# Designs tried in a protein design chat: miniprotein binders against q96jn8r1131to1294. Part 212

Target 1, 164 residues: q96jn8r1131to1294
Amino acid sequence: TLEFLENHGKNILLSNGNRTATRVASYNQGIVVINQPLVPQLLVQVRIDFLNRQWTSSLVLGVITCAPERLNFPASACALKRAAWLLRGRGVFHNGLKICEKFGPNLDTCPEGTILGLRLDSSGGLHLHVNGVDQGVAVPDVPQPCHALVDLYGQCEQVTIVNP
Short names: E, the ipSAE of ESMFold2; O, the ipSAE of OpenDDE; V2, 0.75 times the mean of E and O plus 0.25 times the DockQ between their complexes.

## First folded at step 18 (miniprotein)

Design U107 (at its last fold request DockQ between E and O 0.98; V2 from the best seeds 0.88)
Fold by OpenDDE base, look of step 18:
Structure U107 (fold): chain B 164 residues (1-164), chain A 93 residues (1-93)
Amino acid sequence: as target 1 above (164 residues)
Amino acid sequence: SDAFRLFFQARRIIERGGDPEEALEKAKEAFELFIKEGNLEFAAFTAIMIVELLKKLGKDPEEIKKWIEIAIELAEKAGNRWLIELARKLEKE
């Protein structure tokens, strides 16, 4: 089953069989990684459970291609400078550099209950799903294996892995 | 869940420097609900939060001791090393 790894940001508390991640302190140190690598046609989804609108930014969603069990997580996903493809706001980032200005909905404005998904297609393209709707290819030709990453940043205080 | 709503409300009160008595009330309510839901991790963590609030409020040492024991017990039952460490630190403070 899909679960968050025990190796996670310092402010994360896992619960619900490691399927729910909650940031229990501050606004950062909230990175979590899903245990199973993405394979073609596997849809990995998380639901935004709780938001604190005190902050302007929200969760970051993406993939990493390094070994997640050994990763020393920075305070935020935007500080990942290698092996990282991230969706933040409406932007797509590779190793901290913006490679796309506008893609899909603005993650900073997704309300509670929104279900966000990641899926690799047969060509290695990384798709974003929003509430079950394929938003298209966010990142073409992602190296494999890769793991889905969620940064519970700013507004985002809790997410839960949900089945399609 | 309602438990989490109360939990976050308590946390927000604390973070913005609000009334710790209000935070304590919400935390205790959250705790009860987490117990009922079988959420041992957050029952434990909320107990830790309650201890911190009680200390801040200068409440009865016996009550504080009780909640420390609860926190430790629940953390151990949850099997979460991080929580266990946090809970045990309460005894040393």
Scores: ipSAE 0.857, ipTM 0.935, lowest interface PAE 0.6, mean pLDDT 95
Fold by ESMFold2, fold request of step 19:
Structure U107 (fold): chain B 164 residues (1-164), chain A 93 residues (1-93)
Amino acid sequence: as target 1 above (164 residues)
Amino acid sequence: SDAFRLFFQARRIIERGGDPEEALEKAKEAFELFIKEGNLEFAAFTAIMIVELLKKLGKDPEEIKKWIEIAIELAEKAGNRWLIELARKLEKE
C-alpha cells in the first residue's frame, strides 16, 4: 500500500507500481513523497539503489507537515521554508535552518544498498533507522499529519520503498 | 538490477560526451531487459534515449522511425502521460 505520490519532482520517473523513484535528468527536481501520513506504528523504509559519485551531496530524507497532493515542489528540499523537517548530510534542518549539527550517519556517504527508515514514536518524535537500526530521535514532537519525503538529490538517482 | 546498471552506464556515457555508439549498445541491452522484466515505464524511456542516440549517430531514418513508434506504443501501454508527451515530441521533431 505504500507508494510514492504521483505529485513529485519534475525529473522523477516512477516505476515498480510507484514504489521505485528514479531521477532521470540533472541533479535536482527529485522530491518524492510517500502517499500515506506517518503514524506511530508505521515504519517507512527506502533502499538506495543507485548513486552517481560525481556529486558531493546525496539524498535528503525527512517529513513535510502540509498536504502534499497539490503542493508545488521546489527544485530542492533545502528550499522548503515551511512545514519541513529534513535530514541532510549529518545535519537536521527545520524550514531551511540547521537545528542540529550531527545526527546519525552522514547521508552523503551512505552506499548503494543502504536502507533508510522513518517513523514517529508515541510522543511524535521522528526516528531515523539505518539498515534496521534505530538511530534515535532526530526531531522531537513533529506536527501531525506529516508525510515522509525523499529528495533524490545529487548522488542519489534511485530509491525503492521496501517493507520492514 | 542489470537493466538499470546498463541504463545508467548509457546515461553516464551520454553525460560525459562519450562514444554514442557505446551508449547505444548499453541502451539497447537495457531496453531488452526492461521489456523482459515488464518495466514499461523504463522500456519507454530507454526507447526515447535510443532515438536520441540514433539521431546523434546519423542512423537510417527508417530505423529511427521504428524506434519512435516503439517508444510511443510503450509509453501508451505504461499509461504515463509525461512519457506519452515526450515520445510524441519525437514524431514532431
Scores: ipSAE 0.835, ipTM 0.930, lowest interface PAE 0.7, mean pLDDT 93
ESMFold2, look of step 18: ipSAE 0.813; ipTM 0.924
ESMFold2 (binder alone), look of step 18: mean pLDDT 88; pTM 0.885
ESMFold2, fold request of step 19: ipSAE 0.816, 0.797; ipTM 0.921, 0.915
ESMFold2 (binder alone), fold request of step 19: mean pLDDT 88, 88, 88; pTM 0.884, 0.885, 0.886
OpenDDE base, fold request of step 19: ipSAE 0.845, 0.841, 0.841; ipTM 0.930, 0.928, 0.928

Design U108 (at its last look DockQ between E and O 0.90; V2 from the best seeds 0.80)
Fold by OpenDDE base, look of step 18:
Structure U108 (fold): chain B 164 residues (1-164), chain A 93 residues (1-93)
Amino acid sequence: as target 1 above (164 residues)
Amino acid sequence: SDAFRLFFQARRIIERGGDPEEALKKAKEAFELFIKEGNLEFAAFTAIMIVELLKKLGKDPEEIEKWIEIALELAEKAGNKWLIELARKLEKE
């Protein structure tokens, strides 16, 4: 069963069998990691449940290749400088550096109810899914094992893991 | 859920420096719904939020103590160490 790990950002409260992550304070410290590593053809999806449009930025979605159980999470995913491939806004980032300027929809403008998914293909390409639609390869070659990461940042106050 | 909507509304009121009485009302409503939904984690956390609001408002110490007890009991039932710690801090204040 897919669920968020107990090791998470300081402002996160897990509920619903650890399938729902809620940021209960501030605008940051909201990183969560899904327990099972991504394997080819496994689609991992989260639904944006609640947004606070007070902020301009929203959730960050991506993968990490380090051991998530031992990771000391920074205040935001943007501060991850190793073993991280992240989707933020319309950009793709590797270890804090932008490697793609424009990819898929703008994550900062996804409304509540949006279902975001990550999937590895057989070649190690990381795909983004939006509401069940494959947006293409965001990262062409991701080391394995890797774990899906969600940063409940800014606007994003709650997400829930959903089955395909 | 409606419980979460109320919860976030209460939180936003607090964060914006709004009327704590209004926040308290919404928090209590959220609490009831979380209980009905069986969401122990957020029932506990909301109870903690209620305690903080009651203290801020200078409400009856008896009511404050009641809600502290509720928070702790629910935190323990949820088995959430963080919530338990938060609830225990309330007892010491």
Scores: ipSAE 0.777, ipTM 0.906, lowest interface PAE 0.6, mean pLDDT 95
Fold by ESMFold2, look of step 18:
Structure U108 (fold): chain B 164 residues (1-164), chain A 93 residues (1-93)
Amino acid sequence: as target 1 above (164 residues)
Amino acid sequence: SDAFRLFFQARRIIERGGDPEEALKKAKEAFELFIKEGNLEFAAFTAIMIVELLKKLGKDPEEIEKWIEIALELAEKAGNKWLIELARKLEKE
């Protein structure tokens, strides 16, 4: 079964059998990682449960290709300068550098109840799903193994792993 | 069940420097719902929040001590090391 790893950002409290991640302080230190690597037949989905619209920016989604169990996470995912492919706002970032200006929806405007999904296609392309609808390839040829990552940043205060 | 809705309402009041009595009411309601749902992690964390609010309000020491015991017992039952450390800090006062 899919769970968030116990190794996570300092402001996260896991609950619901480690399937729910809540940021319980501040606006950052909210990185969580899914416990199983992505494989082409696996769709990892999280639901946005709670937002605080006082903040301008919201969650970051992506993948990390280094071993996550003992990694010291930075305050935010955007500070990951190695082994990271991230979706933030409408942009796609590789190791902190923007590689695509506009892909999919603006994550900063997704409402509570939005279900966001990540999967690899047979060519190693990373797909974003929004409420069950494939948005296409965000990142071609992602190295494997990789793990799905969510940064509960700014607006985003809670996400839950859900089944497809 | 609206346990998290009430929890976040209490958190907003605290963060904005609002009325701690109103925050306490919402936190106690959230606590009861977290217990009913079996959410030990958030029952413990909310009990810690309740202790902090009771101390801020200058409530009876006996009530504060009871809630500290509740917070520690739930944190230990949840098996969460960070929550246990947080709850143990409350015992020191």
Scores: ipSAE 0.761, ipTM 0.908, lowest interface PAE 1.1, mean pLDDT 92
ESMFold2 (binder alone), look of step 18: mean pLDDT 87; pTM 0.870

Design W130 (at its last look DockQ between E and O 0.90; V2 from the best seeds 0.87)
Fold by ESMFold2, look of step 18:
Structure W130 (fold): chain B 164 residues (1-164), chain A 83 residues (1-83)
Amino acid sequence: as target 1 above (164 residues)
Amino acid sequence: SKEEDLFKIAEEFAKLALEMLERGDYMYAAEYYLLAAEEALEAGNPELAFEYARKAIEYAKKNGNEEFLEEAKELLKKIKEEL
């Protein structure tokens, strides 16, 4: 029942019942949002389907705490200056500014086939999962409701929502 | 003051731009310089905003992203109104 919202970056093509997002042009304009807010017990997982190593950086994962259905997305998630908590490379960012230099694995080096997951714990902590392995709390106290976001940036040209 | 806070934010975006340049990521470098320019202009420092906007344009040309380049040039025009 998890799908990407129809409101997405302009370079995105949705397919596979809106469970697959493909960036079909350029390196940005690739923001997608999951159609249900994160709640405890919900694990949102995406598989990296296709990478283009032409680019240096890869996808961004995270959450936004504002309603996504009518939001005007910027070209890239790095420009989300409000209501955003993002994982890029090894860094954690809040509203565009880095708040942690090193968390979890480097997202820029995850290969095709990697399954990346986001979930909230009971305290509002945001967890990253990599191939089923919990990487711990990236952000200790995310306001709710929040919505899972993927920016198909740079290397990352396709992801698919997968179930556990 | 509010201007001092915005100026510090502009500097943080410029530091992120430099980090991305060190990695050879001209796409992020251009995007972070554009963010730095926006914050510097809001902080009431159009001279610094001008410098950051020109850097955003410089690195954007290496990316071939016409839409971003148009956005950066529009910001530069707004900055010139304050010089």
Scores: ipSAE 0.839, ipTM 0.924, lowest interface PAE 0.7, mean pLDDT 93
Fold by OpenDDE base, look of step 18:
Structure W130 (fold): chain B 164 residues (1-164), chain A 83 residues (1-83)
Amino acid sequence: as target 1 above (164 residues)
Amino acid sequence: SKEEDLFKIAEEFAKLALEMLERGDYMYAAEYYLLAAEEALEAGNPELAFEYARKAIEYAKKNGNEEFLEEAKELLKKIKEEL
């Protein structure tokens, strides 16, 4: 069963069998990691449950290739300076630095109910899915094993892991 | 060199901070300046680190995140030790 790990950002409260993550304070400290590593046959999806419009920006999606159980989470995903590939807004980031300006839809403007997915293909390409639609390869040749990461940042205050 | 690489990373974070400022995002701006300060300090450039840390503090005040503000202030203290 896909769940968020107990090792998470300080402002996160897990519920629903650790399938729902809620940021209960501020706009940051909201990183969560999904327990099972991504494998080519696995589509991991989360649904944006709640957006708080008092903040700017929104959730960050991506993967980490370090052991998530021992990861000391920074306040936000942008501060992950190693072993991290992230999708934020329309940008792709690697270890904190932007490697692509425009990819897929703007995550900052995804409404509540949007289902966002991550999937590895057989060549190690990381795909973004939006409401079931494959947006293409966001990051080629991602090292394995890797774990899906969600940063409940800014407007995004709650997400839930959903089955494909 | 490693130091030069770290310096470049610092500059990249600072650029990202500026991008955030362009869209009025003081949240990420503060965070990126803090990152820039950390990298600059590690790069052996405490003067530059100081500048970035000050900016991080400035925008942290604007976004109202007290916890982050304290973090930035702590870094500033470390930077001052190297000046």
Scores: ipSAE 0.891, ipTM 0.943, lowest interface PAE 0.5, mean pLDDT 96
ESMFold2 (binder alone), look of step 18: mean pLDDT 88; pTM 0.874

Design W131 (at its last read DockQ between E and O 0.94; V2 from the best seeds 0.89)
Fold by ESMFold2, look of step 18:
Structure W131 (fold): chain B 164 residues (1-164), chain A 83 residues (1-83)
Amino acid sequence: as target 1 above (164 residues)
Amino acid sequence: SKEEDLFKIAEEFAKLALEMLERGDYMYASEYYLLAAEEALEAGNPELAFEYARKAIEYAKKNGNEEFLEEAEELLEKIKEEL
């Protein structure tokens, strides 16, 4: 059963059996990580529960390829300069730097209720799902093991892990 | 060289900061300028690091995040010691 790890950003409160993460202060310090590594048969999905439109940008979704249980997270996922592949807005980022200008929808405009999913294919390609629809390969060859990460940044104040 | 590569990374973070600023996203603008300052300092360019850190502070003041502002100001003081 999928849960958010207890090791998370300073502004996160976990609830609902650690399946719900809420950012309770500010706009950053909201990194959470899923407790199991991605494997080809595993689809990790989160629902956007609550957005605060006061902020400009929204959540970041992606993977880290280092062990997350004792990692000291930066304030924001943009500062993950190693072992990170991230989707922000329409862009794909590797270790903090943009490697693709446009992939999938703009995450900054996804409304409350949107279900975002991550899975690996058999070749190590990272796929984004939006409301059950596969958006294709965002990253072609992600090293394993890797863990799904959400940064409850800016607008995004709450997400919940949901089953496919 | 490693220093030349770090300098180029600093420039890429500064470009990202400008993209965010153009969107009115002062939170990411300040964070990307801080990253640019860190990389410039590591690259042995404290003058460039100073300019990026000043920009990080400028935009951080708009965000109401005192912890981040303190972090940026501490980096600026560290950079001054290398000038």
Scores: ipSAE 0.863, ipTM 0.928, lowest interface PAE 0.6, mean pLDDT 93
Fold by OpenDDE base, fold request of step 19:
Structure W131 (fold): chain B 164 residues (1-164), chain A 83 residues (1-83)
Amino acid sequence: as target 1 above (164 residues)
Amino acid sequence: SKEEDLFKIAEEFAKLALEMLERGDYMYASEYYLLAAEEALEAGNPELAFEYARKAIEYAKKNGNEEFLEEAEELLEKIKEEL
């Protein structure tokens, strides 16, 4: 079953069999990683449960290629300087630096209830799904194995892993 | 050189900080300035690192995140040792 790992950001509390992550303090220290690595054609999805609009920005999605169980998480995903590909707003980031701007849905403006998904295709392309719609390849040639990462940042205070 | 590469990374983080400031996002701005400071320090430029760290602290105070502020101040102290 898909669950968030117990190794997570300091402000995260897990519930519902580790399928729900809640950030209970501040706006950061909210990184979680899904236990099973992404494999081709496996769609991993999370639902935005609650937004706190006193903050700016929102959740970050992405993948890491290092072992997640022993990873020492920084306060936010933007500080992952190795083995990380991230989607934030409309931007795509690699090891902390912006590598491109994506046209399409802005993660910072996704409302509560939005279901966001990540999927690898057979060529190693990382696809973003929004409410079941494939938005295309966000990152080509992602190394495998990799694990899906969610940073509950800013407005995003709770997410839940959901079935496709 | 390695130092030149690190310096470039520091500048990129600083650019990202400025981008966040343009959006009024002091949270990411503080974080990117801290990252810039770390890279500048590793690049052997403590003077630049100091400036970035100071900015990180400035915006961290606006965010009210004491834990992050402490981290930034700790880095600032390390930078001062290299000045």
Scores: ipSAE 0.892, ipTM 0.944, lowest interface PAE 0.5, mean pLDDT 96
ESMFold2 (binder alone), look of step 18: mean pLDDT 88; pTM 0.881
OpenDDE base, look of step 18: ipSAE 0.888; ipTM 0.942
ESMFold2, fold request of step 19: ipSAE 0.853, 0.843, 0.845; ipTM 0.925, 0.919, 0.919
ESMFold2 (binder alone), fold request of step 19: mean pLDDT 88, 88, 88; pTM 0.882, 0.881, 0.881
OpenDDE base, fold request of step 19: ipSAE 0.890, 0.892; ipTM 0.944, 0.944
ESMFold2, last read: ipSAE 0.848, 0.849, 0.851; ipTM 0.921, 0.921, 0.922
ESMFold2 (binder alone), last read: mean pLDDT 88, 88, 88; pTM 0.882, 0.880, 0.883
OpenDDE base, last read: ipSAE 0.891, 0.889, 0.891; ipTM 0.944, 0.944, 0.944

Design W132 (at its last fold request DockQ between E and O 0.93; V2 from the best seeds 0.88)
Fold by ESMFold2, look of step 18:
Structure W132 (fold): chain B 164 residues (1-164), chain A 83 residues (1-83)
Amino acid sequence: as target 1 above (164 residues)
Amino acid sequence: SKEEDLFKIAEEFAKLALEMLEKGDYMYAAEYYLLAAEEALEAGNPELAFEYARKAIEYAKKNGNEEFLEEAEELLEKIKEEL
């Protein structure tokens, strides 16, 4: 069963059998990680449940390639300087630095109810899905094992793991 | 050299901070300036690190995140010791 790990950002409250994450303060300290590594054909999906429009930017999605259970997470995913591949806005980031200006839709504009998915293909390519639609390969060769990560940043105050 | 690589990383974070300022995102701007300051200090350029830390503090004051502001001010004091 896919759940968010107990090791998470300090402003996160887990509920709904650890399938729902809520950021209960501020705009950051909202990193959560899925409890199982991505394996070929596993689609991890989260629904955006609640947005607070006072903030400018929204959630970050991605993967980390180091063991997450005892990792000391930074306040925000932008500070993950190693072992991280992230999607923010329309950009793709590796270890904090932008490697692609434009991939897929702008995550900062996704409304409440949007279902965002991550999966690896058979070649290790990381795919983004939006409301069931594959957006293509964001990162062509992600090292394994890796875990899906969500940073409930800014606008994004709640997400829930949903089944495909 | 290692210092040249760290300096380039600091510049990239500063560019990201400017991008976020253009969007009006002062939270990300503060965070990216703090990252830039950290990399500039590690690169052995405390004068540049000082300027980036000052900018991180400037934008952090707009968002009310006391914990981040304390972190940024602590880094600034550390940078002053290297000046």
Scores: ipSAE 0.852, ipTM 0.929, lowest interface PAE 0.7, mean pLDDT 93
Fold by OpenDDE base, look of step 18:
Structure W132 (fold): chain B 164 residues (1-164), chain A 83 residues (1-83)
Amino acid sequence: as target 1 above (164 residues)
Amino acid sequence: SKEEDLFKIAEEFAKLALEMLEKGDYMYAAEYYLLAAEEALEAGNPELAFEYARKAIEYAKKNGNEEFLEEAEELLEKIKEEL
């Protein structure tokens, strides 16, 4: 069963069998990691449940290749300076630095109900799915094992892991 | 060198901060300046780190995140020790 790990950002409250993450304070400290590593053919999806428009920006999606159970989470995903590939807005980031300016839809403007997915292909390419539609390879050659990461940042206050 | 690499990373974070400012996002701007400050400090450039940290504090105050502000101020104090 896919769940968020108990090791998470300080402002996160897990519920629904650890399948729902809610950021209950401020706009940051909202990183969560999904328990099972991404393997080829596994589509991991989260649904944006609630947006708080008093903030700017929104959730960040990505993967980490370090052991998530031991990770000391920074306040935001942008501060992950190692073993991290992230999708934010329309950009792709690696270890904090932008490696692609425009990829897929703008995550900052995804409305509530949007289902976002991550999937590794057989070649190690990380795919973004939006409402079931494969947006293509966001990051090629992602090291394995890796874990899906969600940063409930800014407007995004709640997400839930959903089955494909 | 490692120091030069860290310096470049600091500059990249600062650039990201500016990009966020252009978008009116003071949250990420503050965070990126803090990151830039950390990298600059590690790069052995406390003067630059100081500048970035001050900017981080400036924009942190606009965000109302006391915890982050405290972190930035702590870094600033650390940087001052290296000046």
Scores: ipSAE 0.891, ipTM 0.944, lowest interface PAE 0.5, mean pLDDT 96
ESMFold2 (binder alone), look of step 18: mean pLDDT 88; pTM 0.878
ESMFold2, fold request of step 19: ipSAE 0.826, 0.820, 0.823; ipTM 0.912, 0.912, 0.910
ESMFold2 (binder alone), fold request of step 19: mean pLDDT 88, 88, 88; pTM 0.877, 0.879, 0.879
OpenDDE base, fold request of step 19: ipSAE 0.890, 0.888, 0.890; ipTM 0.943, 0.943, 0.944

Design W133 (at its last read DockQ between E and O 0.92; V2 from the best seeds 0.88)
Fold by ESMFold2, look of step 18:
Structure W133 (fold): chain B 164 residues (1-164), chain A 83 residues (1-83)
Amino acid sequence: as target 1 above (164 residues)
Amino acid sequence: SKEEDLFKIAEEFAKLALEMLERGDYMYASEYYLLAAEEALEAGNPELAFEYARKAIEYAKKNGNEEFLEEAKELLKKIKEEL
């Protein structure tokens, strides 16, 4: 069963059998990781449950290729300077640096109820899904194994793992 | 060289910080300036690192995040030892 790992950001409270993550303070310290690596047949989906529009930016979605159980997470995913491929706003980032200015929809404008998905294709390409619709390949060749990551940053205060 | 590569990375983080400032996002602006400061210091440019760390502190004060502000102040103290 897909769950968020117990190793997570300091401001996260896990609930609902570790399928729901809530950021309970501040705007950062909200990194969570899915407990199983992505494989081509697996679609990992989270629903945006609660947003606080006082903040400018919203959640980050992506993958890490380091073993996540003992990783000391930084305050924010933007500080993951190795083994990380992230989607933020419309941009794609590798190890903290922007590698694509515009991919897919703007994550900062996704409303509550949006279901965001990540999967690998058979070539190791990382796909973003939005409300069940494949947005294409964000990253063409992600090393495996990798784990899906969500940073409940800024606007995003709660997400829940949902089935496809 | 390694120093040139680290300096280029510091400049990229500073560019990201400026981008976030232009959007009014002082949370990301402060975090990116802190990253830029860290890379500049490792690149052997403590003067530039000082300027980036000071900017990180400036914007961190706007965010009310005491833990991050203290992290940024600790980095500034470390940078001053290299000046």
Scores: ipSAE 0.856, ipTM 0.926, lowest interface PAE 0.7, mean pLDDT 93
Fold by OpenDDE base, last read:
Structure W133 (fold): chain B 164 residues (1-164), chain A 83 residues (1-83)
Amino acid sequence: as target 1 above (164 residues)
Amino acid sequence: SKEEDLFKIAEEFAKLALEMLERGDYMYASEYYLLAAEEALEAGNPELAFEYARKAIEYAKKNGNEEFLEEAKELLKKIKEEL
């Protein structure tokens, strides 16, 4: 069963059997990691449950290749300086630095109800799925094992892991 | 050198901060400036770190995040010790 790990950002409250993450304060400190590592063909999906329009930006999706249980989470995913590949807005980031300007839809403008997924293909390419539609390879040759990461940032205050 | 690499990373974070400012996002701007400050400090450039940290604080104040603001202030104190 896919769940968020108990090791999470300071402002996160887990519920629904640890399948729902809610950021209950401020706009940051909202990083969560999914318990099971991504393996080829496993589609991990989260639904945007609630957006708080008083803030800007939105959730960040990605993967980390370090041990999530021991990770000291920074205030936001952009501060992950190692072992991190992230999708934010339309950009792709590696260890905090931008490596791609435009990829897929703008995550900052995804409405509530949007289902976002991550999947590794057989060659190690990380795919983004949006409402069940494969957007293509966001990051080629991702090191394994890796864990899916969600940063409930800015507008995004609640997400839930959903089954494919 | 390692310091040169860190300096370059600092500059890249600062560029990202500016990019966020261009879209009016003071949240990420403050965070990127803080990152830039950290890297600049590690690069052995406390003067540059000081400037980045001040900018981080400036924009953090606009966000109302006291915890982050305190973090930035603590870094600033550390930077000042090396000036």
Scores: ipSAE 0.892, ipTM 0.945, lowest interface PAE 0.5, mean pLDDT 96
ESMFold2 (binder alone), look of step 18: mean pLDDT 88; pTM 0.878
OpenDDE base, look of step 18: ipSAE 0.890; ipTM 0.943
ESMFold2, fold request of step 19: ipSAE 0.836, 0.846, 0.844; ipTM 0.913, 0.920, 0.920
ESMFold2 (binder alone), fold request of step 19: mean pLDDT 88, 88, 88; pTM 0.879, 0.879, 0.880
OpenDDE base, fold request of step 19: ipSAE 0.892, 0.890, 0.891; ipTM 0.945, 0.944, 0.944
ESMFold2, last read: ipSAE 0.854, 0.853, 0.851; ipTM 0.925, 0.925, 0.923
ESMFold2 (binder alone), last read: mean pLDDT 88, 88, 88; pTM 0.881, 0.879, 0.880
OpenDDE base, last read: ipSAE 0.890, 0.889; ipTM 0.944, 0.944

